# Ledger of designs, part 13: VH-VL binders against Mediator of RNA polymerase II transcription subunit 18 (MED18)

Target 1, 219 residues: Mediator of RNA polymerase II transcription subunit 18 (MED18), of Arabidopsis thaliana (Mouse-ear cress) (q9sjz6)
Amino acid sequence: MSMECVVQGIIETQHVEALEILLQGLCGVQRERLRVHELCLRSGPNLGVVSSEVRLLCDLDQPEPTWTVKHVGGAMRGAGADQISVLVRNMIESKVSKNALRMFYALGYKLDHELLKVGFAFHFQRTAHISVSVSSVNKMPKVHAIDEAVPVTPGMQIVDVTAPATSENYSEVAAAVSSFCEFLAPLVHLSKPSISTGVVPTAAAAAASLMSDGGGTTL
Below, E stands for the ipSAE of ESMFold2; O stands for the ipSAE of OpenDDE; V2 stands for 0.75 times the mean of E and O plus 0.25 times the DockQ between their complexes.

## First folded at step 2 (VH-VL)

Design f8 (framework fv_roconkibart)
Fold by ESMFold2-Fast, scan of step 2:
Parts: C-alpha cells; structure tokens; sequence
Structure f8 (fold): chain C 219 residues (1-219), chain A 118 residues (1-118), chain B 112 residues (1-112)
C-alpha cells in the first residue's frame, strides 16, 4: 500500500532566495525548475455517495508536456495517528496519456479547480526520499488559460514537503520529515495540511487555509 | 578553482559511436546539473541535453533522442556523453558545462573535437 | 522552439570605440515568477565559451564593467563601452526560459 507523508507552509516571496540557499546547502542537492499545470477533478453524482478527487499534473518544463494522475485517499486513522505531526495518507500516482482528462470527463468527473504552480524543487535521498517544492500558486481567469495565470496569494509562496511511505515504514518516514523540517523552521513554519476523508483540498484551498488567521473567537 | 576537464580528440568512422568524458573538480559534483552542447566547425552552439547529477536522470533534446546517452560516475565526479550511429555532420567540438539556479552555464569544459571521416 | 536572432552577425570595431549587439527572441523570455533567463557568452578564438552576463544585466564575476546588458521581454542588448583587443571573439545570446534551451547564431566582433 502506497502512502505519503506531507507537510506544508507558506513563505514570503522576499525570503524564497534565502530558503533556496538553505536547501541547496543540504547534502549538496541541485535545484530543479518547477512549472506544473494541476487540474483537480471531482467525482460526479453518478459515481456514488462518497465524493472522490483526482489530480492531473502536467509538467510543462519538459521537451513535451508529460502527464501524471494522482489519487489521494483519507488520512491515517487509529492508534498513534493523533500523535503524528505530519499528514499520512494513502496515495496512488501513475503516468498517463494526454487523453486522461477526456477519459475522466467520460467517467463523470468534473473540473473542480485548476492551478499553475511555478517555482523550484529539491529531492533529498536520506533516511527517506524527501521532495521539497517552493512555488507560486497561480489561477487562470478562464479555463486552461495558462499564459494569463495570476497569483492566488500575491507576495506569498507555498512550501510542500512530501515523502513516499508504506504501511510498514510510515512512522519512520514521518519522523524523518519532521526532523528535516526543523532545519527549515527559521525561514518557514511547516504544518499538517487540512484534509477530509476521501477528498483533498486543492492547492488554492490549501494556500487559503494556510493564510487563515484561524477565524475563531477570542477568549 | 572549478574545472571541467574533457577527454581528448577522437576520430571515428561513420556508423561508429563515441564516448566523451567530463571530469569535474573544485565543487560538489552532485550540486550542479551537467549540460552538453556541440559546435560544428564555423557554426554556432547547439544544446544537446542535460543530466541531473544527483538523481542520474538525463533529458535529451529531440534531435538527439535515441542516439545520445548521458551517464555519470559520481565516485570520480565524471559525466559521460555517448553518441551512436555517427554521421559526417556529427563532426563538431563537444562541450560539457555546469548549470545551476538561473539556468546559465558558468563553467565550460575545454571541448572535445570529434571528427567523423570516411 | 524559441528562435534567438542576433544582429549584426559581423561587427568590425575600432579599438577604444563602443560596440552594441542586439538579440531578439521569438517569444517573451519572462518566466512566470518574473525572472528573465537571457544570458550572454563570449567565445574567444580557439577557446570554449565563457559567461559574460546572466539574467539580462548581471555581470559574471571577473567580467569588466565595460560590458553591460539590458532589455526586456523579447529585445535585448549587450554593450561594450570601450572595446579592447581581448574582446575579440563570437558573442552568443542564450535563453533558458523555454524548453529547449536555444542560442542566437552568434556575432563576430573584430578589430579594424
């Protein structure tokens, strides 16, 4: 069973260069350019009572666009889950053809939201394979208008830290992620993303959630 | 004292293959991607592709896809470019160069002349 | 592919005089984060190319202040305020914004 460990944070654009220098210094890893068109599809009423979400990721920084589908499940539950500061969830990721969008539409899925993420990524092979991306999250004024994308949260960027795990090693991987993120703490505060069983918020919704003041009443 | 030192000139017959090496020193090899370019005599520069020195993943320009292979030996900080099924129009000086943030080539190898002759 | 067009292709210059090279791209070179990945290289006779200017206007370490880069979007210029003998060679612009990376055809600078 495939799982992933995830934490997210936000960083002011003016501090991104400092974070990049810090990440570059960790184990001498090199920077990768990131330009990804993310389409978030949601199941329609004909696919049952439980809503499911799939993400189609198009890598635009390749010689020809490449496509992957990512399906994320509910968060880990049970003994010990409450003590983990990292989101642990089921995940399936697979390379797909350019016709994947039409296929999902035929299956009754609808476009919920689309985003353009632009930035950079680093991949670390330590105790776990940890991926760190720092990106501006941009929305399109009209469907698929990539060249007209505008930032969701001007002046802020999202930091995503992910690592693949299994049912046997998720605890060890989560600990490795938490340990790794302590080195980033002076520049970015990383936390467990908000998640609902069977449905994962879009990057835009995650950005909005991270920018929230909590909205609660004062004592 | 960053240096990229390439292997010596090669003369090959059409249909043969050539393997050029690029040995890096003076920096952490896995921190910078390695790019490959070529320049035919009297002509301009042509980008061939790059390799991620940390992951080993190569990316090839469409023109060279299927004929070129980029590999690494990280234990000796060396990158390799192998070009197969050589043609006379593959006669060129081949360069390695490192790239980092900003996607510019700050250090280049001295070049390797590959001559493809009958 | 993004086409990079340089002019002039041949640039004879008198020692001590200024020189200017133009580079035009077929598409905007502004990346979505706001950076412009246009770079200039010099290839001296019998040598490998060397970096002069990166991201439009930033001089590489050790490059004399006689060299300056400017421009935006699709139109870029490399200027040498006072040409010296060691400036002889072929100048190339390059874009790193779009895949695949592409170079201009080169401008040969010669002393009259």
Amino acid sequence: as target 1 above (219 residues)
Amino acid sequence: QVQLVQSGAEVKKPGASVKVSCKASGYTFTSYAMNWMRQAPGQGLEWMGWINTNTGNPTYADKFQGRVTFTLDTSISTAYMELSRLRSDDTAVYYCARVYRGYYFDYWGQGTLVTVSS
Amino acid sequence: DVVMTQSPLSLPVTLGQPASISCRSSQSLVYSEGNTYLHWYLQKPGQSPQLLIYKVSNRDSGVPDRFSGSGSGTDFTLKISRVEAEDVGVYYCMQGTHWPYTFGQGTKLEIK
Scores: ipSAE 0.006, ipTM 0.559, lowest interface PAE 9.7, mean pLDDT 82

Design f9 (framework fv_roconkibart)
Fold by ESMFold2-Fast, scan of step 2:
Structure f9 (fold): chain C 219 residues (1-219), chain A 118 residues (1-118), chain B 112 residues (1-112)
Amino acid sequence: as target 1 above (219 residues)
Amino acid sequence: QVQLVQSGAEVKKPGASVKVSCKASGYTFTDYYMNWMRQAPGQGLEWMGWINTYTGNPTYADKFQGRVTFTLDTSISTAYMELSRLRSDDTAVYYCARSGYDLYFDYWGQGTLVTVSS
Amino acid sequence: DVVMTQSPLSLPVTLGQPASISCRSSQSLLYSEGYNYLHWYLQKPGQSPQLLIYEVSNRASGVPDRFSGSGSGTDFTLKISRVEAEDVGVYYCMQALEYPYTFGQGTKLEIK
């Protein structure tokens, strides 16, 4: 089973260019464009009840759209988990055909929400493979109306930092992510996302939660 | 048989609040969005917003943002619309209507007349 | 906001004759992949609105084939091939592409 280490933050749009310059300097590589249509599917009837959650991600920046299914599990628990400043969770990610949405509907899943993320990403390959995305989170006025998307939180963007891990190396990967957070601290505060019973907040919910944070840190 | 049944007529003073209910039956409540519309006497239809019955997340038309609240009680398949700081021009018949992902309103409640007068 | 304009606002028709209602949007309702999010509703006197046509040209369940919808982009038409007494009421077009969803001002169809 694969795992991932995750931290999130929020940054004012006016500071995004400075963050991009800093990220470029860390690795010396150019940014990748990010334009991803994200569909969050659930089985189960009510908010607050733990249900199976599946995310379908469509990369719209490719010549032909490519689809990925991502299923995230519960956070690591125990004494060791309390000492780690990043979220460590089980994660399954697979490439899928364009028929994936139809298949999940046939299995009884329903669309909870959909978002369009637009921005950029950097991939750092050194001691750990760290992926950083900086994106505006946009909602659609109609299901699948991606060309008409509007920002959920104008003037703010989400910073997502993820790194794949295994049960054998998650401590080392978490430490690498934590060090990365410290380096970016002047421009963006990256923190461990809050989760309960294995449910991971959406990008929009994460933005709202971080904006209401009274200065608490998890570094 | 799909049915949306709304609460009865209300008379309110300017500055008061009103809460209208819409009880659904004949289908799985959380499979459809619930929309709210109003119609002033002799006037056309105006969309107020919608609520995702599965997640509980509302979306309000800007005109009503800050004085309208959509809520749910999923245990009784009921949606609520509360409009505060009522003005005389809020006098209207208020409707609930369900929609799916295709975003058309296939079933409507019978309407609730709200009269705002001093 | 997307402004929906209907014409005529008042439509007196003789029983058995055809009727036509125009609906124009202030911007294209064409979803990027070929769908126009335009719907038609009928409100009979003293009743709630009821769905008549969805997605430009699809008749709602129970709607007779006398009713047809057509159009694309900004120009849409609802036609009744032979008006019957039960067709009396106010017809509304609605766009569901952008928030806030908006209705035309309504067309009152009356038998003369």
Scores: ipSAE 0.000, ipTM 0.429, lowest interface PAE 15.9, mean pLDDT 79

## First folded at step 3 (VH-VL; framework fv_roconkibart)

Design g1 (from f1 with light chain E33D; at its last look DockQ between E and O 0.02; V2 from the best seeds 0.00; counts 0 for: pae O 7.6 > 2, placed apart)
Fold by ESMFold2, look of step 3:
Structure g1 (fold): chain C 219 residues (1-219), chain A 117 residues (1-117), chain B 112 residues (1-112)
Amino acid sequence: as target 1 above (219 residues)
Amino acid sequence: QVQLVQSGAEVKKPGASVKVSCKASGYTFTSYAMNWMRQAPGQGLEWMGWINTNTGNPTYADKFQGRVTFTLDTSISTAYMELSRLRSDDTAVYYCARDEYWYFDLWGQGTLVTVSS
Amino acid sequence: DVVMTQSPLSLPVTLGQPASISCRSSQSLVYSDGNTYLHWYLQKPGQSPQLLIYKVSNRDSGVPDRFSGSGSGTDFTLKISRVEAEDVGVYYCMQGTHWPYTFGQGTKLEIK
């Protein structure tokens, strides 16, 4: 079965440029623009279906917008899962048409909320296929009113690190993600999404070091 | 090579406390959660809870909540289980076991705790 | 709590013959990741338990191939194709899918 390893953190917007420089040095690939409209759907209680989350993602940074469905299932639990510093969960992504929303409504799903994520991402290979995104997360005051989006957390951006996994390899993928995240620790602490860690006390000093004219890059 | 070695047998009176140690060797102690089980004489196995060996955060089975405490000394790769307000029905062999992603692949030799008046 | 029921509780077998132990759970043991966290342990006389089979059918390192596990959902079986004297002891099934972890009552295997 398809799974995903996930960690998340926050960074002050004033330090995002330093983080981008660090990521460029670590990843060795070109950054990509990120502009995604995300529709979050949940199944209703009256349908006898276990609550699950479906996210419809529209990539707005393409000549023609493309749509992806992300089916988010249960997270791993137990002593072994708690011991891992990364969230491991069931997840399947598939390309879909823009008509998918009507299909999910017919199946009993309801629109829970929608977001606009704007920023950048890196997609690269270490021992696993790792994706890092740094984005402002914005909400819409009116349904689908992307032009009126406002930040959910002004002055902060969200750092997401994800990697695809399977039932057979998730522990190796989790280790690769954890190892990668340690290189980001001076600027951002990354943890399981349900854990609030706040901003890193050393981020200002680390950012200043990375931004100096004669400063070296760290790897 | 890879081992869990527990402290020796204990004899206690009702109302006392006991602290059992479990020393790991041959592997990275903080990579695996530590579980505790017990087995009364002639009876089956009973799970007592686990401790996250990286954070030190314990999780206790409901039956033992309030009487058991799990602790660590990571500098010597050792886990501890302390059971308080002992009763005669706490007489059992107590086991530590390493959690390899939701199953116990390595067990200590067991520690007999006898509670008698 | 998930109840794990083993059958039989006492299993006398003739040396060299096959043996079979059943384990039934009160709930499905299929977890959301597609794995089934049903495990088998052997406790030989005077020893601590040792892992035999994890996740239904996977033998632990060093476990002889005469041991095999099977089953799905709520019904599981441990088989020994050819019982040897060293196989005597108490066999436990355990589920790790649901909190709290629970064990079966044990099946005592004896040579008759």
Scores: ipSAE 0.041, ipTM 0.600, lowest interface PAE 7.3, mean pLDDT 85
Fold by OpenDDE, look of step 3:
Structure g1 (fold): chain C 219 residues (1-219), chain A 117 residues (1-117), chain B 112 residues (1-112)
Amino acid sequence: as target 1 above (219 residues)
Amino acid sequence: QVQLVQSGAEVKKPGASVKVSCKASGYTFTSYAMNWMRQAPGQGLEWMGWINTNTGNPTYADKFQGRVTFTLDTSISTAYMELSRLRSDDTAVYYCARDEYWYFDLWGQGTLVTVSS
Amino acid sequence: DVVMTQSPLSLPVTLGQPASISCRSSQSLVYSDGNTYLHWYLQKPGQSPQLLIYKVSNRDSGVPDRFSGSGSGTDFTLKISRVEAEDVGVYYCMQGTHWPYTFGQGTKLEIK
């Protein structure tokens, strides 16, 4: 069973350079450019009792735009899940054609919102394959108007730490992610998505709050 | 105008069935799931279930499983709710409502179903 | 099922005065995507319910700014800064985070 471990945070834009330097040192790899058009689809009602989130991601930095579908499941539940500082959830990722959106529409999915994420990422292998992305979140004033994208969170960027896992190794992967996040703690407050620690909301919660102000673009 | 228009009031005897229609207009019918709720006189709202307006796949609340049937006629943007084996406590106003990502932003005017001997 | 508990169930208010309705859920309404699917409806006398607030604090189109929603986790509040005659009716909170959808008992707002 495919899973992912996720930790998320926010950072002020003025501190991003410092974070980049830190990540360069910690990861030992070159940063990669990140420019991703993300479509978040929702179709809980259309898929029955089980709610699901589908994200379509287009990497805009490739010579040929490539689409990836991420089917994000629910968070792992239980005492074990509650005790770890990393979110573990079911996730399936696959490369798909550019026509995938049409397919999902036909299946009853709707576009909840779309985002343009711009920034950089580090991908490195330790105990787990860890990806760290630092990106500004931008919304389009018009549907699919990537070139007209404007920041949702001016002055802030989102930090995502993710690692693929399985039902057999998620504990190890989570531990690796957690350990890695300790190094980032001086610059970025990282936590489980949707779970606030103290008075600091998660990046996901913050983003959700900001996106909610614009009303769900019902397409 | 975006709206849901339901069929008229019904009076039924116990043991009978009732079928309520909900016609959508002003928007793409198949882009939104349709929910059904009911409200007994002087009582609160109760969710009955929903239907995928693309596939026709229904999901029923446990309380109504086996007694309610959701169907569609997409050609006329209409959803149907049929409740069978009616009893007196089924007396209520029944509502259809459009689902906008886990909340209802559009409601029908309601259909009163009275079950009496 | 998630139990939604509203208080008060009856709310007599003088015109022009503020009103507040509480809604408590038996479980957290925070979904894994970070959203909280708590919504408020108003059912005016003899009418269908209408959406007021979605996702805790977002006003639906056409809803006056005197209405506001707040809260987190399991505790939520609907506030009316200045009650008007047209605000009379039954207010319902509803959760869309967990299956099945569940409503509060309703709060009947009346003018004194």
Scores: ipSAE 0.026, ipTM 0.548, lowest interface PAE 7.6, mean pLDDT 88
ESMFold2 (binder alone), look of step 3: mean pLDDT 94; pTM 0.942

Design g2 (from f1 with heavy chain T59K; at its last look DockQ between E and O 0.02; V2 from the best seeds 0.00; counts 0 for: pae E 6.9 > 2, placed apart)
Fold by OpenDDE, look of step 3:
Structure g2 (fold): chain C 219 residues (1-219), chain A 117 residues (1-117), chain B 112 residues (1-112)
Amino acid sequence: as target 1 above (219 residues)
Amino acid sequence: QVQLVQSGAEVKKPGASVKVSCKASGYTFTSYAMNWMRQAPGQGLEWMGWINTNTGNPKYADKFQGRVTFTLDTSISTAYMELSRLRSDDTAVYYCARDEYWYFDLWGQGTLVTVSS
Amino acid sequence: DVVMTQSPLSLPVTLGQPASISCRSSQSLVYSEGNTYLHWYLQKPGQSPQLLIYKVSNRDSGVPDRFSGSGSGTDFTLKISRVEAEDVGVYYCMQGTHWPYTFGQGTKLEIK
């Protein structure tokens, strides 16, 4: 079963350069530009009693935009999951055509919200394939109006640390991600997504709290 | 025009059943789940459950499980709510509402159901 | 069930003055990684409820900009910058994050 390990954090914009330097040193690879149009889709009650979340990601930094669908599953449950500092969840990712959005609409999904993430990413291989992204979160005043995107979190950027895993190696991957995140701790407030420690909100929660001007256009 | 039109007021005796209809127009009926709420006189809103207008599968609030039945006639874009074994405390205005997804953006005008001996 | 608690339950306001209504949930209304399904409805006298704000801060179509919603987690607020006569009614918060859907008690806004 396909899984991923995830840690998310926030960083002040003035410290982003320092983080970039740190990441360059730690990862030993060049940064990649990040410009992603993210559409978060949610199943309505007519698709079933249990809601499902789908994310469509368009990489705008390619000569031809490429679309990826991510089906976000539930977090791993159990004492083991609660004890680790990394979120482990089911994730299915696939490349899809540019018509994927229409397909999901036809299936009964609705657009919950969309974001434009702009920044940079590092991809490197150690004990796990770890991806680190640092990005500003932007909202569109109109649906799909990427060119008119405005910052949602001025003065702050989101840091995402992710690594693919399987049911067989998720412990090892989680350990690798956790270990890596320790190096980032001085600059980035990291936490499990969707889990609030009460003191430090998750990056996503922080971003959501700042989306006061209507983050969800229902199409 | 996008709207929900409910059936007229009902007066029932305790122990009887009542069936309220909700007719949708101006949109694709089977694309939105239909919710049912009620409001006792001078009280707040209470969610009763919803029905999947595509599959016909209902989900009921625990309070009404076994006493309420949601049904559909998709041919006329109509949802029905039947409440059985009526009691005096069932006296309320009953509303149908379209579920956009996890909130209600369209409401019927309400149906007053009075249960009295 | 998630308990929604509104305050105040009665809100007398002078025309042109601001108004604020609080809604608290017994548990976090955050869904997944950030979406929060807290909504506000207005029920004007003798009418059906109507959607006012969805997902904490989004105004429904036709809702004046004097209405605004804010909050996160378990604490939410509806604000009216300048109350008008047409704003009279009962305001309800409602959560759509957890099963079952639950409403606040309602806040009755009246003109002084």
Scores: ipSAE 0.473, ipTM 0.801, lowest interface PAE 1.3, mean pLDDT 90
Fold by ESMFold2, look of step 3:
Structure g2 (fold): chain C 219 residues (1-219), chain A 117 residues (1-117), chain B 112 residues (1-112)
Amino acid sequence: as target 1 above (219 residues)
Amino acid sequence: QVQLVQSGAEVKKPGASVKVSCKASGYTFTSYAMNWMRQAPGQGLEWMGWINTNTGNPKYADKFQGRVTFTLDTSISTAYMELSRLRSDDTAVYYCARDEYWYFDLWGQGTLVTVSS
Amino acid sequence: DVVMTQSPLSLPVTLGQPASISCRSSQSLVYSEGNTYLHWYLQKPGQSPQLLIYKVSNRDSGVPDRFSGSGSGTDFTLKISRVEAEDVGVYYCMQGTHWPYTFGQGTKLEIK
């Protein structure tokens, strides 16, 4: 897919069970376990230029870890973008081999940061193909030391809602995502990421969103 | 009533295949994963794998990869487990179980499969 | 695969006395903050297994309060404060944190 729609929010860990129950009732599909090692790579012609971001996603909840590359492009801009309630951005996703990290280093990418996300997700169809995840986000004290991971924001978890889109249907997809988020509003507030998603780590974006929004919504 | 009802006992010869059914009642079938376990006579429980009841995507324990197939018929809320190239050590009671919150809260009554010459 | 080791494997007890079953895993069962997927099942004679305790210490609906679970990381315990005749059967611990899901070998509880 060439684009995606994104919204993000936070929830206190003590309220995650209630959100999980709500999502199960709304989505009508089984929940899936989420344990993903995310490697954010950046490239540029000089030290001050950020031109593209690549995320390598290693799904650790499998017998053999599987790898996905997600090339995150720039956010949609222009007058229409300001009126859309979700972030719309260019994005290409593909399955890759376990050697993808070495390959991207050879192409001139550098590791910007890495995270371990652990939680659950729902993947379902509602006008658009929507993915919702609720996860604790963890950082590693040493590079790739997953077993030593510690929470970035203890006591809080990140709620991500994404849907793939195209240049032809992104308005419809954005509306579907916005409509879905209204059903979650009593428990969590979801909005455009408060920092440009193409240049900032998800954990840092969540922390910034928390400071900007006052920490979330209670019922 | 919320229940899982499995097909009846089977007797098979080595090299044959068996297909066990598991019919769900009283809940939304596609909202919960279906797991399969087996238990040899007088022995413990062994997890064989699970299937996503919405997508139909199965995952198998390595020991059974290549011999077991999980399928669904969602129109009748039924899951199936087929085990091929049966051996005498496949003699066991086979269970289906519903997965809720990462634990098995509802189990079928079990299906005895006997593999003998 | 994560190896789950139960102790004892055979547990004869006197009615009304406490009982304790140990379960040890070869790896930590902590999945995430607040989530350790260690569960206990009871299989009564001639029956299917039944959920007893989920996520270390949570009793399933209808499970008597004489059953309690505890533990952390790799070491877990199921306790029965006062054994009754209906508690006879085989107790299994199970881990759901790591692929593949694995069971302990079982602890057969019998009345002396």
Scores: ipSAE 0.121, ipTM 0.672, lowest interface PAE 6.9, mean pLDDT 84
ESMFold2 (binder alone), look of step 3: mean pLDDT 93; pTM 0.936

